VH-VL binders against q0aze0. Designs and how they scored, part 312

Target 1, 268 residues: q0aze0
Amino acid sequence: MKIILVNNRFKENTEKKAQEIAGQLSALNVEVIIDNGLDEPYAGTVDFIMVLGGDGTMLRAARRYGQRAIPVLGVNMGTVGFLSNIEINELAEYLPLILREEYSLEARMMLEVAVFQQQSLLTRVFCLNELLLRSNSPRMLSFALEISGQKLEPYRGDGLIVSTTTGSTAYSLSAGGPIADPQLDAFIVTPVASHIINKRPLVVSPEREISLHLLEEREAIIGIDGQIKMDFGAENRVLIKRAPHPLLMVNLKAKPFFTSIDRSLQRQ
Below, E stands for the ipSAE of ESMFold2; O stands for the ipSAE of OpenDDE; V2 stands for 0.75 times the mean of E and O plus 0.25 times the DockQ between their complexes.

## First folded at step 14 (VH-VL)

Design AA88 (framework fv_bermekimab)
Fold by ESMFold2-Fast, scan of step 14:
Structure AA88 (fold): chain C 268 residues (1-268), chain A 123 residues (1-123), chain B 107 residues (1-107)
Amino acid sequence: as target 1 above (268 residues)
Amino acid sequence: QVQLVESGGGVVQPGRSLRLSCTASGFTFSSYGVHWVRQAPGKGLEWVAAISYEGSNKYYAESVKGRFTISRDNSKNILFLQMDSLRLEDTAVYYCAKDRIYYSKSFYGMDVWGQGTLVTFSS
Amino acid sequence: DIQMTQSPSSVSASVGDRVTITCRASQGIKSWLAWYQQKPGKAPKLLIYAASSLQSGVPSRFSGSGSGSDFTLTISSLQPEDFATYYCQQENYRPLTFGGGTKVEHK
């Protein structure tokens, strides 16, 4: 059995904990590869991915490995979030179930984002939460949104978010988007500081293709999962569709989504 | 340089068929939707047909629907217009035109045009 | 089909004049309207797309405005090379449709 341990490189304590866990797994005859984010993704075959950290670490793991159809378990290390299933102090209890493959999987859709310069592909990335288009200057953007060949009235404002249902509780929520059941597959299209009342969030079939391009030359950026940032100009175009494979998230214990949302939105 | 060149126009008789071609160079033809637009002598522009970049979606003006067929060969960078059951009202210069935006199933303006090919009728 | 009505059909103008051409759609087309310039014996040239966006290489004296059903093309200070026929074209509905054209002629 080979397991990738993905840890948060920004927290010193997670490096030591990852090494400790790697030692425990090796003692159980499990081969361990540690990914702290500094090197390229591990290219070999693996059986399981264990993410040690918060939601941000899970987003990185999903981007690097999410398309390989490998089970991914989020293990929380002190930061409350939506993408972890168990706490680090529960790992010993659940490890036998992991090794016997006695768990259920929840499929979470991902975005496939292709960025072009003229008609040449600059990059293709996969992400779990969202693509953000936003102005990188005090001037608002003017851009075209196309959904499966249908053009909406041009957008004017600070930008736009194209989100998965998993991403509905991330930046899209902050921008006024709806909270979506992550068991549903859908795109959520949420404007960022659009002109007064012109635009509302849209919930769109995951079978549709979404594209964006600027109608006027402006300084803009695209952001992916809050972790990748690229310049975006009038010669650029971004195409978004549902990724070929969902992220396969491991469920070892019930984590009720709607109860978690209620607690997040209400004061104690 | 980005260029479109039409060919295949000529003198025809009513009820006959004619096939127009448009050859593209200087850009990635397979990435763009393309159009046929015609203009009768001394008259205005009339959009005739369009085809999506991959060839799966075809659109026609009502006046030519059922008589004309648009197609493309991306391997040869050629756009075609097959014109059947030709009428005197089809007399025009036929232009091919490239849409502005690549990898789109919609239309955003025609930024590159050919010089046109004339279709006229005798008798 | 969406009917595009241009007015006037012709306008006589002198170099330096401000020229305005209007285009009215029979129903709402959002901002999906383009403007083209055509000189005698030549193919059309794209001037403006998405109602108000200036095509690369087109002089800044050309501008477009409007949304929904009413649109305007403005030439702020007419130059000798601007004597031509101008067409609007809607891109919101299929089939695509052009206006009847406006000929800008010497006075």
Scores: ipSAE 0.754, ipTM 0.880, lowest interface PAE 1.1, mean pLDDT 90

Design AA89 (framework fv_bermekimab)
Fold by ESMFold2-Fast, scan of step 14:
Structure AA89 (fold): chain C 268 residues (1-268), chain A 123 residues (1-123), chain B 107 residues (1-107)
Amino acid sequence: as target 1 above (268 residues)
Amino acid sequence: QVQLVESGGGVVQPGRSLRLSCTASGFTFSSYGVHWVRQAPGKGLEWVAAISYEGSNKYYAESVKGRFTISRDNSKNILFLQMDSLRLEDTAVYYCAKDRIYYSKSFYGMDVWGQGTLVTFSS
Amino acid sequence: DIQMTQSPSSVSASVGDRVTITCRASQGIKSWLAWYQQKPGKAPKLLIYAASSLQSGVPSRFSGSGSGSDFTLTISSLQPEDFATYYCQQYNYRPLTFGGGTKVEHK
């Protein structure tokens, strides 16, 4: 068994804990690869991915490894939201189940985002939560939204979010999008501060292709999962579709989605 | 220099055929949808046909449907319009035009136009 | 097919005049309308797309407005090079359709 252990390089305590866990796994005849985010993703064959950290660390792991169809377990090391399944103090209890592959998997859709500059592919990334297009200046954007060849009325405002159902509780929620059951596959398209009073969020089939381009030269950015940022201008175009593989999230204990949302809303 | 150049126009008799060509240079032809637009002498513009960037989708005005065939050769940067069963009403300058947006399944306006090629009829 | 009706068919104007051309679609076309300028013996030139977006290199005296079915092209201060025929064109529905044109000519 080979396990990738993903941790956050900026947290000294997570680095120490990662080394401790790696030692425990090695003693059980498990090969461990530590990914602290500094190097390229591990390219070899892997049986399991354990993410030590918060939702941000899970989002990074999903971008690096989510398309490989490998089980990914989120292990929380503090107060986190929706993407961790167990707490760090529970790991010893659940470790035998991990090693015996006695767990269920939940498939979570991902986005495939392709950003072009003058017909050339600039970058291709996969993400778990969302793509954000937003203005980077006081001036609002004017942009075209195309869904599988169908042109919507142009958007005018601060931007747009294209989200997975997993991302429905992240940036899309803050912008007025619906809360979606993450077991559903769908795109959620949520306007950011639209100047048209009745621009509503859209829930769109994951089989459709979404594209965006600016109708006027403006300072704008594309954001991916709140972690990657790229300049976006009138010569750029972004194409979004469902990624070929979902992220396979490990369930070792029940984590009721709707109860988690109810608790989160009370904390805010 | 982004440029489109039409050729193949000329004098023809009713009922016969002509093939028009449009050669593209200065941009990645294979990334854009392209159009044929015609203009009869002293009259307005009339959209004739369009083809998607990969060549898989073709669209025609009702007046030419079944008689005209649009096609493209992306390896040679050439757009074609095969015109069969020509009628006096087809007399016009024929322009080719590039759509604005690359890799789109829709159309967003025509930003680059050729100089046009004249199709007319002899008695 | 979507019918595009332009008015007027022609307008006589002097340099410095404000010129307004209107275009009406028979059905709603959202904002998917372009304006083209054509000079005698020349190919059309794109001025405005998406009803109000100015094409690169086109002077700011040209502006477009409208959405749905009613659209306007305005030339705020006519210049000698602006005497030409102007066409609107919808690209929301196939087949794509042009208006009949408006000739802006010298008084």
Scores: ipSAE 0.787, ipTM 0.906, lowest interface PAE 1.1, mean pLDDT 91

Design AA9 (framework fv_bermekimab)
Fold by ESMFold2-Fast, scan of step 14:
Structure AA9 (fold): chain C 268 residues (1-268), chain A 123 residues (1-123), chain B 107 residues (1-107)
Amino acid sequence: as target 1 above (268 residues)
Amino acid sequence: QVQLVESGGGVVQPGRSLRLSCTASGFTFSSYGVHWVRQAPGKGLEWVAAISYEGSNKYYAESVKGRFTISRDNSKNILFLQMDSLRLEDTAVYYCAKDRIYYQKSFYGMDVWGQGTLVTFSS
Amino acid sequence: DIQMTQSPSSVSASVGDRVTITCRASQGIKSWLAWYQQKPGKAPKLLIYAASSLQSGVPSRFSGSGSGSDFTLTISSLQPEDFATYYCQQDNYRPLTFGGGTKVEHK
């Protein structure tokens, strides 16, 4: 059995804890690879991915490894969030089930985001929550949204979010989008401070292809899962579609989604 | 240096066929939708046909549907219009035009035009 | 098919004049309208796309406005090189359709 331990080197003591867990797993004859974000993703085959941290660490793990169809377990190490299944102090209890592969999997759709400059592919990334297009200046953006070959009325405002259902509780929620059951597969398209009076969030089939481009020269940025950021101008295009593979999230313990929302909304 | 050059126009007899070509240079032809637009002498512009960047989707004006066929060869940067069963009403300068945006399924304005090629009829 | 009606068919103007051309779609086309300029013996040139977006290299005296079914092209201060025929064109529906054109002539 080979396991990747994903941790955040910038969080207090997470690297030390990852080393402790790696030692425990090695004593059980498990081969361990540590991914602390400094190097390229591990290129070899692995059986399981254990994410030590909060939702941000899970989002990085999903981008790096989510398309490999490998079970991914979120282990919370302090910051309460939506993407962890067990707490770090519960790991010892659940470890035998992990090693015997006695768990269920929940599939979570991901976005495939391709960003072009002129006609050249700048980058192709996968994400679990969302792509954000936003203005990087006080001036509003004017941009075109095309869904599977159909042009919507041009958007004018601060930007747009294209989200998965998993991402419905992230930035899309803050921008006025709906809370979606993550068991559903859909894209949620949420405008950011639209100047068009009736622009509403759209919920569309995950089989749709979504494209965005600016209609006027403006300073804009695209953000992916709140972690990747790049400049976006009128010569850029972005194409969004369903990623080939969902993230396979490990369920060892029932975590009621709606109870988790209720707790989070009390602090928003 | 972005350029479109039409060729293949000429004098034709009613009921005959003619094939127009449009050669692209200075841009990545395979990334853009392209159009045929015609203009009869002294008259306005009339959109004729368009083809998607990959060549899989083709669109026609009602007046030419069933008689004209649009196609492209992305390896040679050439757009074609095969015109069958030509009528006197098809007399026009034929322009090819590049769509403004790359890798889109819809059309967003025609920013580069060729100089046109004349199709006319003998007595 | 969407019918595009331009008015006027022609306008006589002098250098420095404000010229307004209107275009009406038979059905709503959102803001998906382009304006083209055609000088005698030349191919058309794109001026405006998406109803109000100015094409790169086009002088700021050209502006577009409108949405839905009613659209306007304005030339704020006509220059000698602006005597030409102007066309609107919708790209919201297939087939794409042009207006009949408006000729801007010397007074």
Scores: ipSAE 0.777, ipTM 0.901, lowest interface PAE 1.0, mean pLDDT 91

Design AA90 (framework fv_bermekimab)
Fold by ESMFold2-Fast, scan of step 14:
Structure AA90 (fold): chain C 268 residues (1-268), chain A 123 residues (1-123), chain B 107 residues (1-107)
Amino acid sequence: as target 1 above (268 residues)
Amino acid sequence: QVQLVESGGGVVQPGRSLRLSCTASGFTFSSYGVHWVRQAPGKGLEWVAAISYEGSNKYYAESVKGRFTISRDNSKNILFLQMDSLRLEDTAVYYCAKDRIYYSKSFYGMDVWGQGTLVTFSS
Amino acid sequence: DIQMTQSPSSVSASVGDRVTITCRASQGIKSWLAWYQQKPGKAPKLLIYAASSLQSGVPSRFSGSGSGSDFTLTISSLQPEDFATYYCQQDSYRPLTFGGGTKVEHK
């Protein structure tokens, strides 16, 4: 059995805990690869991915490994989040179940994001929550939203979010988007501070292709899962579609989505 | 240099056929939708046809539907307009034009135009 | 088909004048309208797209406005090189359609 341990290199206790867990797994004859985000993703075959940290660390793991159809377990390190299944102090209890493969899997859709400059591909990335297009100045953006070849009225405002259903509780929620059951596959398209009254969030089939480009030169950025940031100008275009494979999230204990949402909303 | 060059125009007789070509250079032709637009002598612009960047979607003005066929060869950077059953009303300068936006299934304005090729009729 | 009606069909103007050309769509086309300039014997040149976005390299004296069915092209201070015919064109619906043109001629 080969396991990747993904940890947050910027969180004080996660590196120490990752080394401790790696030692425990090695003692059980499990091969361990530690991914702290500094190197390229591990290219070999693995059986399981354990993410030590909060939602941010899970988002990075999903971007790096989510397309490989490998079970991914989120282990919370003390911050409340939506993407972890167990707490770090519960890991010893659940480790035997992990090694015996006694768990269920939940499929979560991902976005495939391709960013172009002057018709050349700059980057292709996968993400679990969302792509954000936003202004990087006080000036509003003017941009085109195209859904499977259909042009909507140009958007004027601070930006737009194209979200998965998993991302419905992240930035899209803050921008006025709906809360979506993550077991559904859909794009959620949520405007950010639209100048035009009555611009509503859209819920769109995951079979559609979404594209964005600026209609005027502005200082803008593309953000992916709040972690990747890149400049976006009038010469750029972004194409978004459902990723070929969902992220396979490990369920070791019941964590009903709607109960988690109620708890989170009461904290606000 | 980004450019489009039309060829194939000339003098024809009514009822005959003619094939126009438009050769692209200086940009990635296969990434853009392209158009044919015509202009009769002393008259305004009339959109004739367009083809998507991958070649799968073709669109025509009602006046030419069933008589004209648009096609492209992305390996050779050439756009074609096959014109069958030509009528005196088809007399015009024919321009090819590139759409502004790459990898789109829609159209966003025509930013690069050829110089045009004249199609006219012998009496 | 969407019919595009331009007015006026011609306008006489002097260098330095403000020139306004209007375009009306027979149905709502959102903001998906382009403006082109055509000089005698030459191919058209894109000036404005998406009703109000200025094409790269086009002088700032050109501006577009409008949405839905009513649109305007404005030349704030006419220059000698601006005497030409101007066309609107919708790309909201297929087939694409052009207006009849407006000739800006020297007074």
Scores: ipSAE 0.799, ipTM 0.909, lowest interface PAE 0.9, mean pLDDT 91

Design AA91 (framework fv_bermekimab; at its last look DockQ between E and O 0.54; V2 from the best seeds 0.65)
Fold by ESMFold2-Fast, scan of step 14:
Structure AA91 (fold): chain C 268 residues (1-268), chain A 123 residues (1-123), chain B 107 residues (1-107)
Amino acid sequence: as target 1 above (268 residues)
Amino acid sequence: QVQLVESGGGVVQPGRSLRLSCTASGFTFSSYGVHWVRQAPGKGLEWVAAISYEGSNKYYAESVKGRFTISRDNSKNILFLQMDSLRLEDTAVYYCAKDRIYYSKSFYGMDVWGQGTLVTFSS
Amino acid sequence: DIQMTQSPSSVSASVGDRVTITCRASQGIKSWLAWYQQKPGKAPKLLIYAASSLQSGVPSRFSGSGSGSDFTLTISSLQPEDFATYYCQQDDYRPLTFGGGTKVEHK
């Protein structure tokens, strides 16, 4: 058995905890690879991925490894979130189940985001939550949204979010998007401060292909899962579709989505 | 230089066939939808046909459906218009035009045009 | 098919004049309208796309406005090189359709 430990490079004591857990796993004849986010993703075959951190660490792990069809377990290191399944102080209790592969898997759709510059592919990234297009200046954007060859009325405003159902509780929610059951596969398209009063969030089939480009030269950026940022201009185009593989999330502990939503909304 | 060059126009007899070609250079031809637009002598522009960047979707004006066939060869950067059962009303300069946006399933305006090739009937 | 009605069919103008050309769609086309300029014996040139977006390299005296079914092309101060025929064209529905054209002639 080979396990990748993904740790949160920005949290106190996470490196020491990762080393401690790696030692425990090695004592059980498990080969361990530590990924602290600074190097390229591990290229070899692995059986399991354990993410030590909050939702941000899980988003990073999903982008790096989510397309490999490998079970991914979120282990929370303090801050309660949506993407972790167990707490770090519970790991010892659940470790025997992990090693015997006695757990269920929940498939979460991901986005495939391809960014072009004058027909040339600049980058292709996968994400669990969303792509955000936003203005990088006081001027509002004017941009085209195309869904499977159908052109919507041009958008004028601060931007747009294209989200997975998992991402429905992230930036899309803050922009007025609906809360979606993450068991559903769908794109949620949520406008950000639209100048058109009647522009509503759209919920569309995950088989749709979504594309965006600017209709006027503006200073804009695209953001992916709140962690990757790129400049976006009138010569750029972004294509979004369902990623080939969902993220396979490990369920060891009952963590009902709707109970988690209620808890988070009460915090706000 | 981004350029489109039409060829294949000429004098034909009613009921005959003619094939027009449009050769593209200076851009990635396979990334863009392309159009045929015609203009009869002294008249306005009339959109004739378009083909998607990958070649799978083809669109025609009602006046040419069943008679004209649009096709492309992305390996050679060539767009074609096969014109069958030609009528006097098909007399026009035929322009090839590139759509503005790459990798699109729709159309966003025609930013590059060829010089045109004339199709006329024998007298 | 979407019918594009363009008016006027011809306008006589002098250098420095403000010229306004209108285009009406038979049904709503959102903002998906382009404007082209054509000089005698030459291919059309794209001026405006998406109703109001100015094509790169086109002088700022050209502007477009409108949405839905009614659209306008404005030349704020006509220059000698602007005497030409202007066409609107919708790309919201297939088949794509052009207006009949407006010829801007010397007064």
Scores: ipSAE 0.810, ipTM 0.914, lowest interface PAE 0.9, mean pLDDT 91
Fold by OpenDDE, look of step 16:
Structure AA91 (fold): chain C 268 residues (1-268), chain A 123 residues (1-123), chain B 107 residues (1-107)
Amino acid sequence: as target 1 above (268 residues)
Amino acid sequence: QVQLVESGGGVVQPGRSLRLSCTASGFTFSSYGVHWVRQAPGKGLEWVAAISYEGSNKYYAESVKGRFTISRDNSKNILFLQMDSLRLEDTAVYYCAKDRIYYSKSFYGMDVWGQGTLVTFSS
Amino acid sequence: DIQMTQSPSSVSASVGDRVTITCRASQGIKSWLAWYQQKPGKAPKLLIYAASSLQSGVPSRFSGSGSGSDFTLTISSLQPEDFATYYCQQDDYRPLTFGGGTKVEHK
């Protein structure tokens, strides 16, 4: 068995723990690759990905490895989030199950975000939570939203979020989006401070395609999962689709989503 | 600078055909949908036709449907309007215009116009 | 087709005046309305797009408002160069359609 341990290089405690776990796994004849984010994602074949840390680390891991159809386990290290399945102190207990591949998988839809400049593809990213289009000034943006070729009302406001159901408990929630069942595949389109006060979020079929265009010659920002940032202007466009592959999240421990929402949200 | 220049207008007899051209410069022509808009003498503006940036989608006003054909050559930065079965009511200055937004399946206003080319009929 | 009813057909005004032009669509057009200015012998010029967005280079005395079916172009203080004919145009539905135009002329 070959396992990638994903941690955050900026969190020393996760580094230490990653080394410790690597040692333990090695002692069990498991090949271990540690990914702390310093290098490019490991290109070789692996059987399992263990993410040590919080939701942020999971998001990074998802972007790096999510398209490879590898089981991904979130191991929480002291923070409350929505993307971890077990706690670090529980790892020893569940390690035998991991090694025997005795676990269930939950498929989580990811976004395929393509950012263009004219004909040129600037970047294509698969992300677990959301794409954010936001103004980088105190002035509101004006931009066009198209869904499956349908021209919607022009958006005017601070920005727009296109989120997965997984991401519904992230920035989309803060912007007034609905909490969505993570087992449901859908886009959630949430306005950010729209000039229309009662502008409602949209729940969109994952079969549809979403396009964003700035209508004005102003600079904006594209954010992906709150971690990737890039400039966005009138010469750019965004195309959002369902990613061709979901993230395969490992479910070792029952974690009732809806019964834990209040607890999780109160701690954020 | 962004520019559109129409040509091909002139005096024609009813029932005849005429082909207008619009040459684009100063921008990536192939990235934008483009329109034909006409204006009869002393009258208002009338949208005639539009074609998508890639040329795959064409749209026409009812008044010209079946008679006019819009097309484009992106390699030459030229927009065309083939006008068949011309009628007296087709008398107008014909403008070409580009859409504001590139690579769109919709339209978002016409931000650049040509000077127009006049189509009239002989008595 | 979407009919665009523009009013008034003409308005006499003086320099410094506030001028208001209205455009009504036969049905809702989701704010996809443009305003154009045309001077005699010249091609139209885009002033406003998406009902209220000012085109680059257009003076701030021009403003657009409205949504749904009712839209307004306002010139806050008419300048000598503003005497022209103005047109609204919807681009929410095909065919695209223009209003009948409003001629702003000297009083």
Scores: ipSAE 0.698, ipTM 0.876, lowest interface PAE 1.0, mean pLDDT 94
Fold by ESMFold2, look of step 16:
Structure AA91 (fold): chain C 268 residues (1-268), chain A 123 residues (1-123), chain B 107 residues (1-107)
Amino acid sequence: as target 1 above (268 residues)
Amino acid sequence: QVQLVESGGGVVQPGRSLRLSCTASGFTFSSYGVHWVRQAPGKGLEWVAAISYEGSNKYYAESVKGRFTISRDNSKNILFLQMDSLRLEDTAVYYCAKDRIYYSKSFYGMDVWGQGTLVTFSS
Amino acid sequence: DIQMTQSPSSVSASVGDRVTITCRASQGIKSWLAWYQQKPGKAPKLLIYAASSLQSGVPSRFSGSGSGSDFTLTISSLQPEDFATYYCQQDDYRPLTFGGGTKVEHK
């Protein structure tokens, strides 16, 4: 059995705990690959991914490994977020089930984001929460949103968020978007400080293709999961669609979304 | 240099067919939607047809629907307009034009135009 | 089809004048309206797209306004090179449709 153990090297307690867990697994003849964010993603075959940390560490793991159809378990090391399943002090209890593959999987839709400059592909990334288009200057943006070849009224404002249902409780919520059941597949399109009064958040079929471009020259930024950013200008286009594969989240312990929602939001 | 050049116009008899071509250079033709627009002598502009960048979506004005066919060859950078069942009302200068936005299945303005090719009829 | 009604059909003006051209759509087209300039014997030239966005290389004396069904092109101070015919076009619906044109000519 080969697993990837994902941690955040900048949080010393997660690094020490990752070493302890790697030692325990090695003693059970399990091969462990540690991904602390410093190196390129491990390219070889792997049976399981264990994420030690909070939602941010899970987002990085999803971007690196989410398209590979590998079970991913979130193990919380602190304040419970939306993406962890068990606490670190429960790991010993659940480890036998992990090794016997006795767990269920929950599929979470991801975005495929392609950014172009003058027809050339700059990058293609996969993300779990959202793409953010925002102004990078005091001036507002004027931009076009196209959904499967259909043009909406031009947007004017600070930007736009295109999120998954998993991302509905992240930046989309702060911008006024709805909380969505993460078991649904959908895009949620949330304006950021729109000057167009009837621009409401939209819930859009995951079968649609979404594209964005600026209608006038402005300095803008594309942000992905709040962790990657790139410059965006009048020469750029971004195309967003459902990623080919969902993130496969391991479910060992029941974690009812609606019962827990107020607690998770209060801690943010 | 970004350029569109129409060809294939000329003098023709009513009821005949004619095929117009538009050759593109200086830009990535396969990334953009393209249009045909015509202008009868002394008259205004009339949009005729458009085709999406990959060729899957085609749109026509009612006045030409069923008689004209738009197509493109992205490997050769050529836009075509096949004009069947020609009528005297089809007399015009025919322009091809490039849409301004790449990788779109919609249209956002025609930013580059050819100089046009004239289609007329003999008496 | 969306009918685009453009007025006036022509205007006589002098260099330095402010010229205003109006375009009305038969139904709402949001802000998806373009303006073109055409000089005799030449292909049209895009001036404005999305109702108010100025195409690169177009002088700032040109401006567009409006949304929904009513749109305006303004030339703030007419220059000798601005004597031409101007067309509006909607690109919200297919088929795309042009207005009838407005000829701006020297008095």
Scores: ipSAE 0.677, ipTM 0.866, lowest interface PAE 1.6, mean pLDDT 91
ESMFold2 (binder alone), look of step 16: mean pLDDT 93; pTM 0.952

